# Miniprotein binders against Protein EXORDIUM-like 6 (EXL6), part 8

Target 1, 305 residues: Protein EXORDIUM-like 6 (EXL6), of Arabidopsis thaliana (Mouse-ear cress) (q9m8t8)
Amino acid sequence: REPPSQIPNGTLDLSLLWYGQFTPTQKERVHDFIESLNFDAKEGLDPKVSAWWKVVESYQERFEVKDIYRQKKSNRTVAPRIKVKVVRSYVDEKMKYGKELTMGNGEKLVETAIGNMSKVVPVVLLSAQVRAHGVGFCDGTCQHNALAKIKGQKEPRRYIMVSNPEVECPGECAWPFHTADKGPRGMTYQPASGEVGADALVIQLATGLADLATNPDLTKSLFKSETTPYNDDVKKNHESSSMYIVDPATKCTRVFGSGAFPGFTGRIRVDPITGGAFNSHGINHLKFLIPSIWDPKTKSCWTPM

## First folded at step 15 (miniprotein; from n4 with K11R I19L)

Design t5
Fold by OpenDDE base, look of step 15:
Order: sequence, then C-alpha cells, then structure tokens
Structure t5 (fold): chain B 305 residues (1-305), chain A 96 residues (1-96)
Amino acid sequence: as target 1 above (305 residues)
Amino acid sequence: SPEELKLYQLREEIYFLELMIKYLEELVREAEELGDPELIKFAERILEFLEKLIKELEEALKKLGVDPEVEEAKEKLEELKKRIEELRKKLEELKE
C-alpha cells in the first residue's frame, strides 16, 4: 500500500469559557484572532497571523513521522496543518464558583469548559472581576497552559487559562499597552481594538495556544481520530529534543518585532488613524499585535516583523 | 495597487518611527536630568534601532518611484532623520 502522500491535518477544537463579564470587543477580538489562525489569504496585507501560526505548525516536523519522510522524497516537507476551531463558547456571567480563583475552582472551571466533549481543549478566560493571584497568576505568568485532573476522566486534560491582563499585573500582562512594572520604562502603545483588555488578552491567548499546540503531549492527540487511531507503535515520534523547546511563545515573551530588547517591543506598526499598535493582519484585514515564537530552525524568536 | 498598499504600510511604520523618536526625545531629556548611565545606554540602544529603521524605510520608499504621496513620505522621513541626528548628538554629549 502506497504510503499516504499527505500527513493528515490536525484539528484543535476549542471550548471557550468566558468566566465573568466581558466586553463585546473582548469577545470579538478573541474570536477574530482564532479565526485568523487558519486564514490563508493569498492576497492581503503582510505580516499575517496565519504566518505566525505556520511557525507553530512547523513544530510538528520534530516528529519523525514516517509520512514526513515520505514527503521528503518529493522534496516537499509540508508540515501538517493545525486547524483551530471554536466548537463551544459558554458564558458564565454569574461566576458560579465565585470571584476568587482557587485550585479547586480552577479545576471546576476547566471541567465546565470541557462539558461533555471529550476531545476539546478547554480555554478558560477570566474576567476582570476574578482574582487569580492565589493560583499563581502575576508570578511570571499571565496564562496557564497546564494539565488538570478532571473528575471521571483517567487522564488529565490540557487547558489554557488566561487571567484578565488589565487587572492582573497589567505591567506584565498588558505590556506594551501598559507601562512595564519592571525594567526600563518603554513606550506605551495604544491597542488596535481600542481596548487594552482585548488586545492584551489576545496576546496571552496567542501565547497559550502556541505553547499548547507545540506541546508534544498534545501532538499525539491532534492526530488521533476516532476513525484512524494513532498507532503509537508505528509512528515512533523521535523528539529531536535539542532543537525544539517547550513553550516557544513563552520563550519569546515581550518580543513583538525584530530588534526587540527588554523595554522595547521591536519593529511594529502603528495605525496613524487609530493609533493602534500591531504587527500582523488577520481576517478582514484586522490588525493584531501577537507575540513572537521560538523558531527551532533558526534558533531565534520568529517575529512577524 | 500593490504600490499603494506598500506605501500604506510604510506610512504605518513611519508613524511608529515618529512615535518612538518622540519617546526617545523625552527619554534623552530624562537621562540628561538624572545622569543615569543605564538610561543613557537604553536610549542609545533605541537610537541605534531607529537609525537602522529609518534607513530601511528610506530604501523602501525609493523603490516605489516618484509619486506625490511617496515624496511626502520621503519628506517626513527627512524630518525624522534630522531629529534622530539631533538625538545622537545629545547622547554623545551625555557620554562625555
């Protein structure tokens, strides 16, 4: 049987839990950003969010998938695509589990986000009303990409949890739309959406998504379909551990363009009309500021600009 | 047209440059007042970046040919270039 000519694309189905009150802009920006990940418009303004996501997808190359080798014979190393979709969006404005985030409540939030869906990646977004310091937010992190033990499930589930960047250590989490709390005081920019909380939220979400999608643990799940069980025996993913790092977006935190250094974003653009800072374009030419990602091939932070 | 789009993008970068120059001017003033060597170094690093950026933008504009809007952008860059030169001079003075 001729080896399949193409590595099957993976699908990342997201279940969003909006915990608390969010602005329409926040919700829209998140949805627009996610939709932009796979928006491959040939024609359009550069840089593109989708180009950024292609770097994320390139991490799949670390796995010596027999199929990748097969494609090498054709001189086309095409990394499988990761299609990202929001399959559920649940809003809990009443905050059923309270405003104080605890480890226990966090797990419940993840459970809520998962619901009855076994294959979804839960994304928990915490509103400004939520206090998340108790679970480690604002201690060098603005988003959690972690595993949660879910009641009734044998295996822990990977989740993304993002705190509100305007209220939870904005000097770190809302930079560069907020003055940095550490290091040199750099330039403060305006958000492209007009809301600091929205654009900063997207930065954190982007970081989380990139880190999650590049995680080796998730890779196995991305290619597992109910119809085509990923045969672990056949596809021994040899992790070239030396080239690929864990949490590549986190590694390149606060780098938004070329020439970045502590206190400076690097090369970005600013819309002269709106004053909004951005470094990439998504759907419908929407402007986004997205983080850089470690490129294992170049061993440097890949920047949109 | 592709050229119009490119010019549009360049304007966005020019505006970024302008904002950063304005910021740097403030920073240099502060550095002068405080005499903080770390701040001076930081300012210098930004300046070096901006000097590189402005050259790249100039080259990019040259590729767009002769157009009134392009010329306007060039004029803007020339203005900004002068401001950068002044900043360089000030920073050099602060290092002495």
Scores: ipSAE 0.846, ipTM 0.944, lowest interface PAE 0.5, mean pLDDT 89
Fold by OpenDDE base, look of step 16:
Structure t5 (fold): chain B 305 residues (1-305), chain A 96 residues (1-96)
Amino acid sequence: as target 1 above (305 residues)
Amino acid sequence: SPEELKLYQLREEIYFLELMIKYLEELVREAEELGDPELIKFAERILEFLEKLIKELEEALKKLGVDPEVEEAKEKLEELKKRIEELRKKLEELKE
C-alpha cells in the first residue's frame, strides 16, 4: 500500500457537559467557536481562529514523523491537523450536584461528560450559577486542563473544565469585557456576541483546548494507534529546548494582540457597529476574541494581530 | 473587493484606536488629579503604543490609493493624531 502522501489528521472528539443554565447565545457561541477551529476558508477576513489553531497544531512538530510521511523533497514537515468535533452534548440544567461544587463533585461531572465513550475528551462547562471555588476556579483561572481518575478506567482521563465567570469572578476571568480586579484599570470592551459570559466562556474554552491539544501526553490519543504519524515516543532532541512549554495558552493569558501588557489587551479590533472587541474571525465571519498562545518557533506569545 | 475589505478592517482598527484614545484621555485626567506616578507611567505606555499604531494605520491607508472612503479614514486618523499629540503634551507636563 502506497504510503499515504499526507500525514493523517488527529482528532479531538469533545463531549460537552453543560452544567447549569446557559443562554442560547452562550451555547451557540461555544459551538461556533469550536467549529471555527478547523474552518480554513480561503476566502475570508483575517485573522482567523483557524490560524490560531494552526499554532496549536504546530506543537506536533516536536515529534518525529515517520519516514513514510516525510516528503523527500521538501524539508517541510507539514504538521497534522487536529480536527475538533463535538460528538456529544449533555445538558444538566438542574445541576444534580448543586451549584456549589466540590472536587469530588467535579470528578463526577467529568464522569458524566465521558459517559460510556472511551475516546472522548470531556469538556465540562459550568454556568454562571455555579460556584466553582471548590474546584479551584476564581483563583487566577477559570479553566482546568487536568487528569481525572474515572471509576472503572485504569488510566486517568484528561478533561477540560471551564466556568462562566460573569457572576462569580468577572474581574478575574472576564477581562477585558469586565474591569479587572487587579492591576491597572484597563480599557473594557463589549463582547462581540453581546454577552460577557459567552465571550468569556470562549476565552476559557480556547485556553483549555489549546493547553490540552498541545500536551505531549495526549498526542497518542489524538491519533488512532494504527495511524499515528510519529515514531513512538521519539521526541525531537530539540524538545530539550525551552521552545515547547506546557500550557502555552495559559502562559499567554490576557494577551490578545501585539503590544499587550498588564492592563492592556494589545492590538485588537472593535466593531464600530456592535462595539464588540475581537481579534479573529471564525465561521460565517463571526468575530471572536481569543487568547494568544506561546509559539515554540518564535518563543513568544503568538497573537492573531 | 480586496481593497474594500481591507478598508473595512482598517476602520475596525481605527475605531479601536479611537476608543483607546478616549480611554487614555480619561486616564490622563485621572492621573493628573491623583498625581499617581504609576498611573502616569501606565498612560505613557499606552500612548507609546497608540503612536505606533496610528503610524501603521496611516501607512496601510496609503496603500489603498485615492478613494473618498479612504480619504475619510485618513481624515479620521488625522483627528486622532492631534488628540494623541495633545495627550503627549499633557503627560509631559505631568512628569515635570
Scores: ipSAE 0.861, ipTM 0.945, lowest interface PAE 0.5, mean pLDDT 91
Fold by OpenDDE base, fold request of step 19:
Structure t5 (fold): chain B 305 residues (1-305), chain A 96 residues (1-96)
Amino acid sequence: as target 1 above (305 residues)
Amino acid sequence: SPEELKLYQLREEIYFLELMIKYLEELVREAEELGDPELIKFAERILEFLEKLIKELEEALKKLGVDPEVEEAKEKLEELKKRIEELRKKLEELKE
């Protein structure tokens, strides 16, 4: 059987755990953003959230076997797509493990998010009622893209955990909708949704998703099929390539448009009706402010604008 | 129409520009009052960006042709351009 000339599209199944109380706007914005990742309508307004996600998908090109390039007469290497879906959304308003999280409780949250599903990416969202210092928040990061050891599983599971950006280091985590704690006090903008906590949450989630989806470990899990020739040797060679960095969204943190520098977002748009700041469009022309991502081809932070 | 859509998007960028100019005006006032050289440098960097942006927006509007709504946008940009020029003068005075 001739090896497939292309790596098949992958699916990223997300299991969301809402730990604590969240507003309807927060829940809606998260869902709308996730649905926007694969929404590539020709009739849509530019720039698009999906264009940003295409840059994330381009990181998969590092795993393409040289032999695949030879067979395609066209110099255009098409990277496989990563479809993102929410397959579970669980709400724990009672906060079973308490408001003060420890490392041990953090792992339990990840386990809860996984549940009985073996092929999901757990996303743990912490509400404003939760104190997340015990799991390492407010140490310069607003989201965790990490590996957790899960009971009964041989391999650690990659997860995303996001703290509430309004209560956990808002000067860092809710920028540019909140005044920065450090550096020059730049312009503060209104969130497109009307809620700082919702739009800031999306920024952190977007960062985590991009970093997760570009991680080599995840790629192996997403695209490993019996029929897909995955050359481990090629992986090793490409991992050594300085072109593909780890956590490309984190690398480009606080860059939202061209011309960005510390204290300034760069070129973005503001809705004159709502006052909301944005740099991309999602489903139903919804406006989002999303972070930049390191583009390995241009060796620069790619911005929607 | 594609032209109407482009104009709509340009209005969103013009509004961004307006907000940033307003911010910069406040920042320059603060810098003047405090005599903080770091704030002056920061303001200058923002101003340089805005000067570039306004030129790009002007060129984009020229491509849309002659329409009452386009003309209104051009008038707005001219107003903002004057404000930028005034900011440049003030910053140059503060550097002396």
Scores: ipSAE 0.846, ipTM 0.944, lowest interface PAE 0.4, mean pLDDT 89
Fold by ESMFold2, fold request of step 19:
Structure t5 (fold): chain B 305 residues (1-305), chain A 96 residues (1-96)
Amino acid sequence: as target 1 above (305 residues)
Amino acid sequence: SPEELKLYQLREEIYFLELMIKYLEELVREAEELGDPELIKFAERILEFLEKLIKELEEALKKLGVDPEVEEAKEKLEELKKRIEELRKKLEELKE
């Protein structure tokens, strides 16, 4: 087949489950970050959260999406846009499964976030009240981008889970807004939102979204449509890419700017009025500190600054 | 204006630099007291970054027009440059 000039745009529909109590700042920060992914207005300040998201979107161009859509290789091909929307929110302030989660109860929360929706990505957000060690947090892991088996369904579902780390494990999962438990202690900074938990949740969510959206397993769900052909045979036979590394945002953990090394964020900015540290801008000129993304072409972390 | 925006963003980087210098001054003092080779090596890596960053910020300020706020930022950066030079001297003494 001869090439289309552009890979069709896709959507990433999120279903949020807020488990436990969250502050207004925490809730607004997460929503503002998600909205900022879609915000590419000229009036926005650089570096932009949306420019960061465009790097994530470019992965679809890199690992055989052109072959999946039978597009000829071209230097002029542009990456697809992936619009991110919250299509439903669930709130469980009473914490149906208690404050001490197990893997099984964690999967039940994913089921709740899915509800009866077949084409959503469930995002489970755990409040600071929750002891999340039982679902794998705080032992080298600060967010999940994983598959869950859903009762009554053959196919597992991909999900994101994040946990506010400010009570249970701030030294592992809230750096640079809290001193690290291990390794070089490095300099710490104030969160731009004013709350350690709010900005840590954004870093975790950004990491999970980037790792999910760069994963070829999601390509069919993002881009399949009746009017745009999707080549299942190419995906089945040519799924790997020699330039792609699994979970490219996780690979750049604790890298926030150029020149980073263990204990040092790299080049970032600090607002001299608020004291907040950041490396990007979103809607309403809001300032965010977001993770870097591994770039296999340069074999280094692509940094917002 | 475009120049006002550039100066505003440079001030955010200058403030980052100032905080890093203050942190490094304390770190070098601690490294001297403890004699910890790993801490000295960590401080050296940070100082190398700061020396490069301050050169970039100086060049960026030179490209802005004549303005009292630009001159104030240049004076601040000169102060920080002197502190970086003192840190370099101290760190070289410690590596011996």
Scores: ipSAE 0.840, ipTM 0.940, lowest interface PAE 0.5, mean pLDDT 84

Design t5
Fold by ESMFold2, look of step 16:
Structure t5 (fold): chain B 305 residues (1-305), chain A 96 residues (1-96)
Amino acid sequence: as target 1 above (305 residues)
Amino acid sequence: SPEELKLYQLREEIYFLELMIKYLEELVREAEELGDPELIKFAERILEFLEKLIKELEEALKKLGVDPEVEEAKEKLEELKKRIEELRKKLEELKE
């Protein structure tokens, strides 16, 4: 088959499931961050959350990873633009499966977030009182970006699970808003929202969204094409074609600005009125601290500042 | 205006610099008390970054027009520059 002559921009539809009790600030902060991904108004202050999202959208082309994924090179517009939209938000404050989630019960929450929607990315947000077992939280990250097998569906479904780390492991997943558990003692800062958990949730969600959206399977879906390669025989002769690229936001854990090293965020800003630390701007002049993205060409992290 | 916005963002970076200097002053004092060479190396790496950043901020402020708020920022940066110079001197003593 001939490739499409035009590759349209896509939409990333999120179905949020809030498991446990969250403060209004935590919910508002997450929604404001998601909306900020689409906010590219000229009057917005730099660095913008939307500019960071454009790096994610263009990851395959910007960092010249096309040969690794064995995709056909083209002289067309090569980078999709992805509008991020929350299409459903479900709240389970009573915690149907309790505070201690097994891996299986976590997957049931993913199924609930999917419902009967065929083209959504479920995002399960766990409140600070919830413990999810088997997903590797508090061991370097507090987000889980994975595929789940869903009964009644042939293809596995992508999902993100994010934990508010302010109780269980703030020193692993809420730095620089809390003293680090391990490594060099570094400077800590105040969260721009006023709540450690709210801004930590944004860091974890941003990491998960970036790691998901840089995956070539998502790029294929956003082009709304039945096929990505122009020559299917290439698939038959290659193994592990994406082993070079590993979760590029997770790869840059604790890097928030240029010049970062263990114990030091890198170059960021601090609001002298509120005391809040940040490296980007979103809607309504809100300020966010968001993760960096691994650049395989420079073998370093691309930073918002 | 563009100049007002630039000054606003420079003050956010100057405040970041001030907080890092305060942190580094305590870190250097701790390194002296403990005699810990890893703390000294960590402090040196941070100080080198701050020395570079303060030069950039000085140059950026020089490009702004005459205004009381700009002069206030310049005075603050001169205060911070003296503290950085004192930190460099102390850190060199500790390396001995």
Scores: ipSAE 0.843, ipTM 0.940, lowest interface PAE 0.5, mean pLDDT 82
Fold by ESMFold2, fold request of step 19:
Structure t5 (fold): chain B 305 residues (1-305), chain A 96 residues (1-96)
Amino acid sequence: as target 1 above (305 residues)
Amino acid sequence: SPEELKLYQLREEIYFLELMIKYLEELVREAEELGDPELIKFAERILEFLEKLIKELEEALKKLGVDPEVEEAKEKLEELKKRIEELRKKLEELKE
């Protein structure tokens, strides 16, 4: 009977800013994906989105400290759970800064998503109407996990920005739901939601969340709570057991299943009724296609199947 | 039923395999028409994957009990296996 983890579980509080016009399917898909990250119910279908999220959580794995009086560190490891929640949503359907964003306007959107909340990760979602070249999209980048300087704050804030790519750069950022601009013209598939933009946003958000939550710069924020302040002594007593790899989901770009190579997703499934492609299940048996994550223990991309 | 769920998930993989075979049949036609050695190499990599996958699916179906739906899936997979064998033959001809 193994005792539970000795480190507190973490919390990843998201503040969403919906910039531009989104369909109900796009909004629901993003929220359903986020809820699926912590859905482990026995009656859920495998492969699970939550199993994928546990790979992300494993980057925060620590050696268990036992035998304090002998100063012996156990070879056994523990990994925390990271609860992901949407704590606020902002909507700017009228697009205050227009359709053509600049880096400066992009940073103002991040600031708006933060509001007066000191412990949130802002997530800015740009609709298909937005030309996101000015904030760095479509030049080899399909989502941001980056730092922004926030007026009035000493420390920069980490943020996620995603952009619905179905109009501006679908060949770069919507594969496998659209033919790729570069490389082999691999097979394409239908999105499980029925909307290219909705499922592309999920891939981008999944990538950004994984790259963010694995980053040791976020460890203090993840494990600080209103009632349980982060304690550096706990950090010293639970040494890290994992090797961080920079942006481990981005490292596995376009890998969705075992055996992937450029132009080929790897092993996935397709729903015979809807035609939708997927590699995982979430809440309400919803089917998602999510990216792989580099697993330092196997030195390979971890795939849902 | 654990066996019903397993069969259901195998059908999702069999459908993925069927779509990949259809895609590969089109790709091989294009490779033959263009005479493009890069397309031939790309098709070869995909075919190698499909040959391994279909054997795994055959083994998984053998582990299921006697049932008309299991037999239907086995018949479908045998059809797909013949298409893979035809693709292998055609690719070997193109590589010559």
Scores: ipSAE 0.845, ipTM 0.940, lowest interface PAE 0.5, mean pLDDT 86
Fold by OpenDDE base, fold request of step 19:
Structure t5 (fold): chain B 305 residues (1-305), chain A 96 residues (1-96)
Amino acid sequence: as target 1 above (305 residues)
Amino acid sequence: SPEELKLYQLREEIYFLELMIKYLEELVREAEELGDPELIKFAERILEFLEKLIKELEEALKKLGVDPEVEEAKEKLEELKKRIEELRKKLEELKE
């Protein structure tokens, strides 16, 4: 079969590990957000979570089709779509490795999230009761994507770990739904979901997903197939020379709308009925507050609003 | 209708504006009491943003035509505009 003239759409199959106790709202909010990534309804309210995800997808434009495919003569640079799906959800309410996480235990959680699945992206969600300082959380961040060496696997696996900060460090990671511990005391808002932990968790997850999906190392895993040979020889380390940066969502931390600066979210909307702050719409017009993403074209944080 | 939807969205932004104005009013009071130049600067930055936002919202409402609900929103914006003007005056006084 002739290789496609365009890069085929990629798929991120997420395996979720819920470590600790989560509320139904928290779980639902996460699922709703993930489902919103690829939900592009024409009649939907703007801004859309899916539009935000399109910016994430646009990072794939840094790769030329000819660089990815061995035999492609096409000079077309069309960014592929990235479909995100939850393929597994595992809950550990008992917290097998304890309430206080170490780096070592963190790796075990990643392993647990992967299970026997070779192609999944493990997402480890830590509940509010988990002390995650041992893995670097509550020190400026409550999420990260990284590579973990998994026993029995040749290649390291990229994973996302996120924490609900509502108990351990709401002032660091739950802004603007909680007063910030550092910097100017900005305005605080209600979470659109009604739960600080739920919306804060989504912000962390969104950040992690965006950073992961824009990572150049993921390209190989997303687009390599038996039918679409990936050119492994063309290691274009675009990181050093390209306008595309690593962790673009982290770069734009705490920027939620245009005009943002430390202590100010930027332009967002607030539901006058619920008091919930948001800057995007997902499935069923659900309101979300999501982080901005560094746009390499404009060299600024792209904001939903 | 598309217009109704737009108005709804504008109301969400107007409410954001209102909340921020209320916050800023408190902030300015605090700045006045403390005499903190950094706080004054911070307040000024916020105010500048709000001044821009309110203009944009006013223009957006003008595009929706004449409707009782639109007029109500316009009236709300006018009220908020007055509050912003008062804040500007206060901040200018604090900078002197």
Scores: ipSAE 0.859, ipTM 0.949, lowest interface PAE 0.4, mean pLDDT 90
Fold by ESMFold2, fold request of step 19:
Structure t5 (fold): chain B 305 residues (1-305), chain A 96 residues (1-96)
Amino acid sequence: as target 1 above (305 residues)
Amino acid sequence: SPEELKLYQLREEIYFLELMIKYLEELVREAEELGDPELIKFAERILEFLEKLIKELEEALKKLGVDPEVEEAKEKLEELKKRIEELRKKLEELKE
């Protein structure tokens, strides 16, 4: 019998809850991004969304957490491929819990997204009308990859929550498609989809998916702060202490290309015909701006370009 | 077609460079008007990046064959080089 909340290697089944009203562009953008994760078009243009996802798939091996998947080291094998699928969608356009969410109502939305499915990752998407600061958005946080207590279950469940930030906190959570509230006046760009909210949702979802998929679910997290061993007194000269490294895409917030620094995206591309900014390609020649991934071996962000 | 695809992607990076140069030109004018040393420092970091990027784009264009589309892109890049050189001159005056 497997423990509850384990994410099987090789698949990531998502159950989406669309809370509030979304435009067709926003819905299509999210679904197209998710499908792009699995799309290996060898004739397609680089950088690819699927190549970015392969960095995520290899993250546990790259960070030396390979022992969770235990494979023979002397006869090397490749990291498992994680296929991402939407297995169910729920829609609540009327917003059962209103426009101002609390932590309790946020957990109820996660319960709704789970339904009776024991092996899914619930993804709650909040529309622009929703004031989400009560569930932790817009105070340094633009997406969640967290645990929720679920009624009738012993163990908490892992979930992703994203919020269209274009009304509540565009200056915090929609850069580079909106001027940032804090930090240097940075260059801004047009969203490739034509909608700030659609492309911001993709950045947030990509961040949440990468943070979730890189975090081991088969054992307690291996990404803890190291402690100096106790021997028989308080040691004042400690050999090492390091931070628990969790959420490697969140650690690269606002890094979209090589050479990034606060106020500057790094190296990206802009389509001279449409004006859209991007750093990757997905299905149907669609162009996406997606986040970078912290690589603890190099102590730097791996960037799509 | 492989060379056409490479040129297509280089044009996307050249356009990114052009937008960043326009942004930097405005930023440097603001830095001059305000005399703000933090704004000057920020502009310097951006300019250093643009100077490196334009060199990479020049080398990439030189590897492409000869045709009118490639020459048009090279001419555009030469225009952008002149604007970067002028930005460097102005920024060095402000730092002094």
Scores: ipSAE 0.844, ipTM 0.940, lowest interface PAE 0.5, mean pLDDT 81

